# Ledger of designs, part 28: VH-VL binders against 2-C-methyl-D-erythritol 4-phosphate cytidylyltransferase (ispD)

Target 1, 229 residues: 2-C-methyl-D-erythritol 4-phosphate cytidylyltransferase (ispD), of Wigglesworthia glossinidia brevipalpis (q8d223)
Amino acid sequence: MINHPEIIVIFPAAGIGKRMGYKYPKQYIKIKNKTILEHSISLFIDKIYVKKILIAINKKDYWFNKLSILKNKKINIVIGGKSRTESVISALKFVSKVDWVLVHDAVRPCLHKNDLNKLLKVINISPFGAILAAPIYDTVKKSYGNFISHTIKRNKLWRALTPQLFNLKILINCLKIITSKGEIITDESSALEKCGYKLNLVHGRSDNIKITYPEDLNFANFFINNIKE
Key: E = the ipSAE of ESMFold2; O = the ipSAE of OpenDDE; V2 = 0.75 times the mean of E and O plus 0.25 times the DockQ between their complexes.

## First folded at step 9 (VH-VL; framework fv_daclizumab)

Design w4 (from u2 with heavy chain T57V L108E; at its last look DockQ between E and O 0.78; V2 from the best seeds 0.00; counts 0 for: pae E 4.4 > 2, SAP .528 > .496)
Fold by ESMFold2, look of step 9:
Structure w4 (fold): chain C 229 residues (1-229), chain A 122 residues (1-122), chain B 106 residues (1-106)
Amino acid sequence: as target 1 above (229 residues)
Amino acid sequence: QVQLVQSGAEVKKPGSSVKVSCKASGGTFSDYAMHWVRQAPGQGLEWIGYIIPIFGVAEYNQKFKDKATITADESTNTAYMELSSLRSEDTAVYYCAREGYDFESGYEFDYWGQGTLVTVSS
Amino acid sequence: DIQMTQSPSTLSASVGDRVTITCSASSSISDMHWYQQKPGKAPKLLIYAASSLESGVPARFSGSGSGTEFTLTISSLQPDDFATYYCQQYNSYPYTFGQGTKVEVK
């Protein structure tokens, strides 16, 4: 009998995109001899409270089987879907015997241990969950077509990051509701919001970047070096 | 260069209690499991339990559940084990040990404290 | 609760001898280690995952076995090898150790 939290981590990684200008999915681009995916996973493998890691990959993924991380017994693959939401739902079918799940982007390789620890402490104070988030530094504009509508006051605005921490049963129920209504969401926290749950906001580091454009590779290489040194 | 430094030897009377400390330096404390293991004179190693400091929840070998209380203080990077209702059979060296993760081996006790001798006499 | 049983309990040997220590688990495991403990010191990891040498451990040490039966071998005993050896399972809680095998001077 374990009394401390046990956690399953879900990585939606089913995208095979061409946006980065590479011939293969961006999560398989290497930085310091490890793929972005491997960097994004590596922090969680080291955690005794992480019971299992579920990676949702594309059915046409030809690259994952070459990775040595497949040999790690914590790593389990599932076939993802057409969307991030479908990939998370597919992974949730294989989640049992835990109260908490983390969902983390496959292309956020720069997470700091301290941010993860702060997020996980929310288990002691919330029945629902939390997300990492960082403040917005730039002025934010609302558009009207191709024109500026107005400036949005940014001192209460945050960039949503991952990992995101959720009560398992609540996440499953909220995703079922959102899917049955045909709604599209950009992150899993939105599903809980739309179901009326109040999630905690945990201040995370701004260098927890999502690799989206080619220039982000240079930033990620710099940030990864600073974590490991 | 992680170091675990334990408190000094204790001599205690039957029925009393003792609190052993284990201070970590040179590495991360809060997200590693800190274990306690004892070794009675001339005997083998016996696992007591552990704590993961970020959760503040300890796990115990059932044999020690009513004997030991394991706690941690993140602000000082120190784990504690309190032994209650001491008997002569509790005379032992008590070790703290950090459980780390290695990709090839999985979980292992990668660093050990120097041990704290607790002697229960009279 | 997984019981770990070592044999022999004590082994008298000379420098240069081949030494074999066995460890039996009460149920099948995949997660076990061997530790060496010298007098007055904490245990030291020797072999992980049944057969893999920890870094800095001399090649004269080897481990083998799977399932319920495991073996530690010292191919040519050295003066530094007089110590007590423990097997440990970390397959499930509670973690358990074998009772130990003391390797002493003949």
Scores: ipSAE 0.326, ipTM 0.735, lowest interface PAE 4.4, mean pLDDT 88
Fold by OpenDDE, look of step 9:
Structure w4 (fold): chain C 229 residues (1-229), chain A 122 residues (1-122), chain B 106 residues (1-106)
Amino acid sequence: as target 1 above (229 residues)
Amino acid sequence: QVQLVQSGAEVKKPGSSVKVSCKASGGTFSDYAMHWVRQAPGQGLEWIGYIIPIFGVAEYNQKFKDKATITADESTNTAYMELSSLRSEDTAVYYCAREGYDFESGYEFDYWGQGTLVTVSS
Amino acid sequence: DIQMTQSPSTLSASVGDRVTITCSASSSISDMHWYQQKPGKAPKLLIYAASSLESGVPARFSGSGSGTEFTLTISSLQPDDFATYYCQQYNSYPYTFGQGTKVEVK
């Protein structure tokens, strides 16, 4: 039996990305002749500790089957749900017997290897997991309508990034509990938080951006072409 | 491209220990398995084990479980193999090998060190 | 453990000859690799995944097979090809090699 950690990577990719204005989902926009999704997956494919990659896509996604990445033996497609959380839950039904799972945004193609490595090292010190996170540099304002309500102190505030690392059994159990209660979560780490587990924060680079708006493509293109290793 | 450079030849007495090093350059180190392979004089290749440096956990061939200890130093991109309780039968060339990855077919030993001869004699 | 058996152990051939080396696995495998080794040198990967030619390897080398039977072929032996060849399975631990086939000058 293998003694080193084995990891399954889950990509919730069932979203449409309406904010981008494209005729197809944003994860299929190409940068350097590869889709954003393929860029996001590329860092995980060649890792020996990655046992399987599960991509949760929309049942009406007719673009994925055109990707060359399907030729990779680690790539598995599952049908996602109506929400990101449901997509993750759907993917979890197809996981192999492993101890750890990574959940990574399909449209976060600028992840650095060093950040991933730092995150994975948490396996040695925590039985629960960790998330990549970045500090907030800008002043944070709370709004009321179109007006400023007040300024929020940004001390010890972090932006949650992906990937996020979880113990598989704990994640499954927490998501089950939360779902049964009808609670809504923004990310999977919130599920563990609600269940009382303490996850580690691992400092991540700020250029690990999530493609959300069209202007983000300029940044992603720049990072992938000139910075990403 | 990836290059692996091993430490020099060793001559040891029976019962002693030896530690061979393998330094990687030109590629990633921490997230790839570094394997060790033995070749006795005039004989074939035997897989000893491997380590994934990022986790610091090594896997071994059962045959070498009590003979070899594999470690890694991420700060120097160097993998180590220590052989204990040396016997004449441990005389061999020891290779480190790192996996390459092919997108469609998977893993193979694309990169090899130059080998380290360990001679055990009284 | 998966045992790998090569045949023949030694092969005498001349430049220009077609050379065939076989490797049998004790159980069915999906990943067979072939290495070339010259005296005093580390093994060099020739063929991976049974039939894929490693970058920089001459086209006269080819691999075939599936399941438990695999073959390495040199279509026209060249002076640089006299060496020992090893098959290796990458399916399960422990990884194992064939005993080797020495291709020598006839």
Scores: ipSAE 0.812, ipTM 0.909, lowest interface PAE 0.7, mean pLDDT 94
ESMFold2 (binder alone), look of step 9: mean pLDDT 89; pTM 0.900

Design w5 (from v4 with light chain A49Y; at its last look DockQ between E and O 0.78; V2 from the best seeds 0.00; counts 0 for: pae E 3.7 > 2)
Fold by OpenDDE, look of step 9:
Structure w5 (fold): chain C 229 residues (1-229), chain A 121 residues (1-121), chain B 106 residues (1-106)
Amino acid sequence: as target 1 above (229 residues)
Amino acid sequence: QVQLVQSGAEVKKPGSSVKVSCKASGGTFSDYAMHWVRQAPGQGLEWIGYIIPIFGIAEYNQKFKDKATITADESTNTAYMELSSLRSEDTAVYYCAREGYESEGYLFDYWGQGTLVTVSS
Amino acid sequence: DIQMTQSPSTLSASVGDRVTITCSASSSISDMHWYQQKPGKAPKLLIYYASSLESGVPARFSGSGSGTEFTLTISSLQPDDFATYYCQQYNSYPYTFGQGTKVEVK
């Protein structure tokens, strides 16, 4: 009887974040008394079109069970894999019957509602999906050792962001095919690309940063502490 | 703080149509379901339907499927409900209500002030 | 459709009285809300999820119940509490309300 789109959101969160230098995974670093993971999830919890949130965590993750967000009935925990892709695949085994899935990095806490809305509107125009992406502003260099090999033209180049929106069946099928071939992908959109599907690019804000290095926390803290939108 | 402000009272003839508006302010609009509820004079509350503006898809109580048309304008944060083929039985106060969410589920957290629609010959 | 039946339809009480209103659902539900409505005003959320008190609502209001039986209680009725109360199921479409309970001055 429900006619509006229903979406499952997947957070691959099984990485340990070795580059951050913390004793615990980077997704559990706190900003304004909430973990980065909680910030990342917060935009999806209260949305009527979000049916379920699947968080793929490491089997040795002993920090998640301390989070207050677990009280939300939409939150479900699954055990992730050895890679981001494996974690997504693991989560997909627990999905309900829905048409659409969002995959969002657990350590992208600065997503803006407007960007998410733009992405979701693609449901009306594409049966496959879309990704948020940002243009590249800096000159791109290809290196050889410690030297510049050549300059790559940056026109029409985009940085892939998350969340990424996919038709659920197509995503499952593509991931199965790609993984069976032993191919390695950097994101789920790459799987669909390899399967021949055309995904839409939706322009996203550049402040939708992925926490990767310690200095990124300064930016995230700044963005989260300021009024969004 | 979220506020819902509805259009003013309407007096209509039988067979005519009326369109009631509900403007939201102080919060997000597109990603929240907006519901419509009616209350006939001296009677209880009846759920009519709802819309999720971001998708532009509305769902209805079967009872009102042929009576009400719910739409939304994201640019103005306004939801609309149009009632067609008005009859005396359609005389009621019509409310818009935003659907919020807590850890345990959904609820109507904010209501408009109501719009009286009177149908008389 | 899930039918919601309130009891009683009308309740006469005095200030200071303990007031109890019941709501029965035709099938088991998980999401029950209570609203207070005064003449000429929109319904106001009073209690959500059967027992959670909405912010700003006096502590004299409480809710309980599960499955098909729910109860709204006012421990000590105050002058501001004379109104009509509605239960609502948020479990499934179409959403439905009880017929209302009017609490009036005895």
Scores: ipSAE 0.751, ipTM 0.897, lowest interface PAE 0.8, mean pLDDT 94
Fold by ESMFold2, look of step 9:
Structure w5 (fold): chain C 229 residues (1-229), chain A 121 residues (1-121), chain B 106 residues (1-106)
Amino acid sequence: as target 1 above (229 residues)
Amino acid sequence: QVQLVQSGAEVKKPGSSVKVSCKASGGTFSDYAMHWVRQAPGQGLEWIGYIIPIFGIAEYNQKFKDKATITADESTNTAYMELSSLRSEDTAVYYCAREGYESEGYLFDYWGQGTLVTVSS
Amino acid sequence: DIQMTQSPSTLSASVGDRVTITCSASSSISDMHWYQQKPGKAPKLLIYYASSLESGVPARFSGSGSGTEFTLTISSLQPDDFATYYCQQYNSYPYTFGQGTKVEVK
């Protein structure tokens, strides 16, 4: 009898994080005594409209079961695949009875509540979905090998962030089409884009960083301290 | 820390309408459910419904779906409940309550002071 | 709808008494809370999830039970404890409250 949106949040977290140099996945590195993964999930836990949180982990993941967040009834584990896309597809097999999904990086621990709220309001105006994004303000160069090919005009360019919001049925269909064609994508919004769907672009904060390299840990530590409303 | 402040008491004639407000301060208003609960004189508590302000969609106890209309205004952090076609049995104190989350589940952790609506004559 | 039935409806007690209030649910639940309400005041959360004390609640209050039967106990009644107590299920819509138990002096 519920009429408001109910959503399921998917965290692809099966990656190893090679660029960080650790023997265990980077989402389990601690900042302020909580793992990066726990920081990334925390904003979604207490939202009544979040029906379930699906975390796609590596089949060789021996670290997740140590986390206190596992006790939360909303948290469900699935085994992911070799790629981000395969991990999201694996999680989608367990999604039912909702019209909308969010996909959020396991290593974006600095998301602000207001950005999430702005993203979710798109449900009222779009049948397809939206992503958080931030403007590009550095000059962008296209390369050919180790040489500069040319400068790309940066106006109208945006960094894609997460969470990304999708109509469930459309996401499932687009991911199936993309994988059947063997096409390469870097985020889930690309799948809808390649299928001809127009997604909304929601201006998010630049400090919603993805932890990719060792120096990002220091930035995340600083930004997490400053999230407090 | 959330505080909920409700509008003042109302005296209404049968057949009229009333709109009760509940202004939230502290914390984020838009992503938490705001509930309404009533208590008739000398009686227990009855749950009326809630709204999640982000979506602007209210849910109702079926008993109240034709009596109450719940809305929210994000710009003022205020939830509203309008009661229509008032009858003497609608005389009650009406509370707003914010849905909270503790550990692994939900509860009403913050309550407004209550608004007495009296339907007489 | 899940019905919550409290007993007794009214309880007369003296300071120092052990007070027990029961709440029965019409079907099995896990999310059950107790509220205290004094005249002219909003309800105040006392115990959540059957047995967890809310911050600032005296240790003389305790809750127990599971399934369909739940109990609120005041081990030694104090003057501040004369009030009406409500159980509430938060397990499914519509959320429902017990009819209340008024704890009176005398």
Scores: ipSAE 0.428, ipTM 0.783, lowest interface PAE 3.7, mean pLDDT 89
ESMFold2 (binder alone), look of step 9: mean pLDDT 89; pTM 0.913

Design w6 (from v4 with heavy chain I54L; at its last look DockQ between E and O 0.61; V2 from the best seeds 0.00; counts 0 for: pae E 3.4 > 2)
Fold by OpenDDE, look of step 9:
Order: sequence, then structure tokens, then C-alpha cells
Structure w6 (fold): chain C 229 residues (1-229), chain A 121 residues (1-121), chain B 106 residues (1-106)
Amino acid sequence: as target 1 above (229 residues)
Amino acid sequence: QVQLVQSGAEVKKPGSSVKVSCKASGGTFSDYAMHWVRQAPGQGLEWIGYIIPLFGIAEYNQKFKDKATITADESTNTAYMELSSLRSEDTAVYYCAREGYESEGYLFDYWGQGTLVTVSS
Amino acid sequence: DIQMTQSPSTLSASVGDRVTITCSASSSISDMHWYQQKPGKAPKLLIYAASSLESGVPARFSGSGSGTEFTLTISSLQPDDFATYYCQQYNSYPYTFGQGTKVEVK
């Protein structure tokens, strides 16, 4: 009876975030009384097309069970793997029968709804999927040691962002093939690329930042404290 | 705060068509399902159908499949319901309602003020 | 389709009374919503997910039940509570409502 797309959202959240210098994972740092993880999830929870949210956490994660967001019936916890890719694969074992999956970084709390909407509209034009991406504005240098080797032309270069939208079956199949070959991927879109699928690039906002370093919290605080359009 | 404002009352002749609008403000529009519910005079509530503007997909109660057409304009945050081949039995107050979500599930959290459609010869 | 049957259709009560309205579903459902409607107004959400109180709704309203039987209770009826109440299921399409229960002054 349901004719609209149904989507499962996966959050690989098994990383420790050693670069932040905190005693707990960076996804549990609070901004405006909510953890970064909760901020990242908030845009997806109330969407009718989101059937289930799978959060892949570390087996030694003792912080997640304290979150109020757990009372939401769409939220499901799974145990992640040793890598981001393994965590995604682990989550995929618990997916319901749907056509589409979104993979979103747990520490990317500044996603704008308009970008998400643009990404989701790709469902109408592609059977494979798409990723949000941002153009590179800075001059790109290749280095050797502490020295500049050469300058790389930045035209048509993009930074991959999340969320990333995939056909579920294709993603599962590609990840299986690529991992069986022992190939290492940086994101799930790379798996589809290696399998020969052409994914769309959707222009995303640059303020969709990934919290990686402590200074990123300043930006996240600023963005989250401002009204999102 | 989310508000739904519907178009004004309509008086129509049998066989004609009417299009009711529902404009949303104070929140997101495209990614929420907008539902339509009717209430005949002195009667209960009947679910007509819904639309998700983001995907442009509408679904209907079988009873109203040939009666109602639900559309949406994302640029104006407005949902529409058109009723065709109007009959006296179509006389009712028509409501739009947004389907929100709480931790436990979906619900109609915001309603329009209703639009009376009167069909008389 | 899931049929929703409310009982009673009409209820006469006085201010201060404990009022109970029941809603029966033709098949097992996960949750039930309750709405209040006053003449000339749109329905207002009171209870969602069988027992959760909507924000701003007085604590004298409560909901309970599971499976096929659900209940709305007003612990002490107030003058503002005279209205028609509807149960609603969203378990499956088409969404369906009970026929309504009119709570009127005795």
C-alpha cells in the first residue's frame, strides 16, 4: 500500500575520535544540551520516508545508552566493526526490506534540510544513488615530506560529504565484492564506483562540516545556534 | 509554530469541480506528509488521502480514488485537493492535517481550520 | 480496512465526573490516537500512541489499552471538556476514525 520511498539511515558511530582529546567519543560531545550524535540524527527521525535508523556503535560504548533519543522507536543499535566500512556492513545485516539507504556521519550535525531534499530527489532520476559533495576552493598541493611537490588543478574536484544515498541491494552487493577482494575504501560510494556504477554528485553546503578537530566545535556551535533554513 | 491555513468556503453546483488549498507556515513542508480528511454535516471523520510533496507521491482512500486529486506546490508550501464531479453527498468540511512524528509514532499534530464545500442545485 | 468502534456514542455527564470512552479495533493495532473536537473547530490531538499526553493537554486526560481495546479517561470532567472525541488508527492505510463520542452536559 505504501508507494513512497522507504529509506533506512545508517550511522557508523564506532570510532573513538582520538584527535579530539576527550575521554569519550566525539559524537557524545554536547552542543546546546544535545550530543553531536543526537543533532546528526534529529533531521531524520521525524521523516515519513525514514523507516529505520541504525546506529553502529563500538562494543565498548557505554555512553549511548544514556541518550534520550533511544526512546524513539525508529532508533536501533547495532555493534559496529573495526572500521567505518565494517560498521556499515554490520548495520546492513539488520536492514528491513527497503530500496534505499542513507549513510551519514555521526559527527556531521550541521546538515541542512535543503541539501537532504536535493539528495533524495535523485531517487527520481537514478537507480543507483548519489552523494552530497562540495567543491574545493583552496589551492591543492601535493607534498613530499614537509615540502611542496606540485600543485593539483582543483577544477572539477569535489569533497565527498554525507549523507550518501544508495540503492540497498547494489550497496550490499558492491561492498561484499570489494571487501572480498581485500580492497580498502574511504566511503561507501567508492565501492559502487569500483563496481562500475555511476553515482550522481549533488552540490552540498560547505557548512555541512564533519567534526574532526576541536576547532570544528566552534563552527558547529555557531551553525547549530543559528536558525537553519 | 506550524500553521495550516486553508482556502475559504465554496458553493458549487452538481457536476462541477472544486480545488481547496492548504498553506503551511512556520515549519518544513516538503518532507512531511499532508493529509486530507472530510467531515460531512453531523458525521464523523473520513480519511481521504495524503501527499509527500518532496516526492510528489499521493495515496488515496479507495473510496475517494476517483473523487479526489491531491497535489502540492513546494515553492509556496501549499497542498491542494481537487474534488471532481461534485454531488450533494460531497458536502462537507474538508481539513488538511500534517502528519508529524513523536518518539512513539506518527500523528496529526497540526490541522487546518477546515473548508466548507457545499454542493447544491 | 480496520474499523474503529467507539462506546458510547453519546455520554451525559456532570462536571467532576469520571468519564471513560472506549474504542475497539477490528484487528490488532500498535497504537491509538485520541482527538477532541468542538463545534466549528478542527480536531485537536489529545493522546497519541495510546497513552502519551500531547503537549498542553491537561493531566486529567489519560489513555490506555493495547491490541484491539483502547480507553480514553477524563478523571474529573471540566466545563471545557464537553465535546466530541474520536479515536484514530494509523496502523495501516486507509487511516480510520471511530464514529465519535459526544460528551454532553447531564
Scores: ipSAE 0.802, ipTM 0.909, lowest interface PAE 0.7, mean pLDDT 94
Fold by ESMFold2, look of step 9:
Structure w6 (fold): chain C 229 residues (1-229), chain A 121 residues (1-121), chain B 106 residues (1-106)
Amino acid sequence: as target 1 above (229 residues)
Amino acid sequence: QVQLVQSGAEVKKPGSSVKVSCKASGGTFSDYAMHWVRQAPGQGLEWIGYIIPLFGIAEYNQKFKDKATITADESTNTAYMELSSLRSEDTAVYYCAREGYESEGYLFDYWGQGTLVTVSS
Amino acid sequence: DIQMTQSPSTLSASVGDRVTITCSASSSISDMHWYQQKPGKAPKLLIYAASSLESGVPARFSGSGSGTEFTLTISSLQPDDFATYYCQQYNSYPYTFGQGTKVEVK
């Protein structure tokens, strides 16, 4: 019998990433001879407490089967849905025999292991879960069409990052509730919020960037080099 | 480079206890399993158990669950194994080994130098 | 528990000989390692995942096998190769080792 936590990691990766201007999904762009997706997964592969890694891909994904990570026994493919939420729900159907799941963006290749470790320590103090987050430093504006409505006070505001850590049963139940109501969410933590659960904020690094625009590739290249050091 | 340095040899009387240390340097400590393996004089290798310092939870070979207690201190990057109720058959060299991942699998990528524990009356 | 049985227990050989050591598992396993140990030293990984050479290991060492039967081969024994060799399974806990094969001078 294993007494330490065992964890399953879910990567929603069914998106196309049109804002990057590439002819194929942005998670397959290479940095230092590895795809962004492979960089995003790499921290999780060599951890004994990671039982399985589930990657939700587009049903028309023709690029994943070229990746050498397919040979790793921890890697499992599921077909995702039309939204991030549907993709996570699809992957959750294959999660069993663990109390905890991580959900991590397929295009956040710059995660530091110290941040992951801080997040995972929440298992010792919370029955619900936590997210990595970073403070907002820029002034925040609310818009009205193409105009400024007003400035939002940024104190106590945080950028939600991933990975996000969740109690498995609670996440499944909350996602079922929010989808039955037709509510729109941008991350999985908001499903638990809407169900009234109190999630921990874990202060993560600002360089845990999500690759969204072409200029992010240069930042990611720099940050990835420094992680290995 | 990761380096594992163990505490020095011990001579103990039957019925006493001993605590062997294994200090890690040159890499992260908390997120890798630290294993303990023993080798009695002229004998083969026996796996005792491991700890993941991040969680502070140890797992044991059932043969050793009532003999060994494995702990870790993240602040000093040191794993410990305490052996209780020592008997002469506990005389052995005790190794720590880190379990890492390279290429396509898990392996003991770094070993300590070993600690001889001698139990005699 | 998965039992690992090595044969032979002791092997006398001369420099230049081809040496074969076998390891049998009590149930089917996917992966196992081979170690070399010299007196007074910690074990040294030679071959991981049954057939992959660890960095710095001479090409005269090779591993093969699957299921329940695995083989370590030294194609041309060298003076540095007189040592004890262990197989180890990492398919499931508890990790278990073969009892060892001592390769000694004929």
Scores: ipSAE 0.453, ipTM 0.785, lowest interface PAE 3.4, mean pLDDT 89
ESMFold2 (binder alone), look of step 9: mean pLDDT 90; pTM 0.916

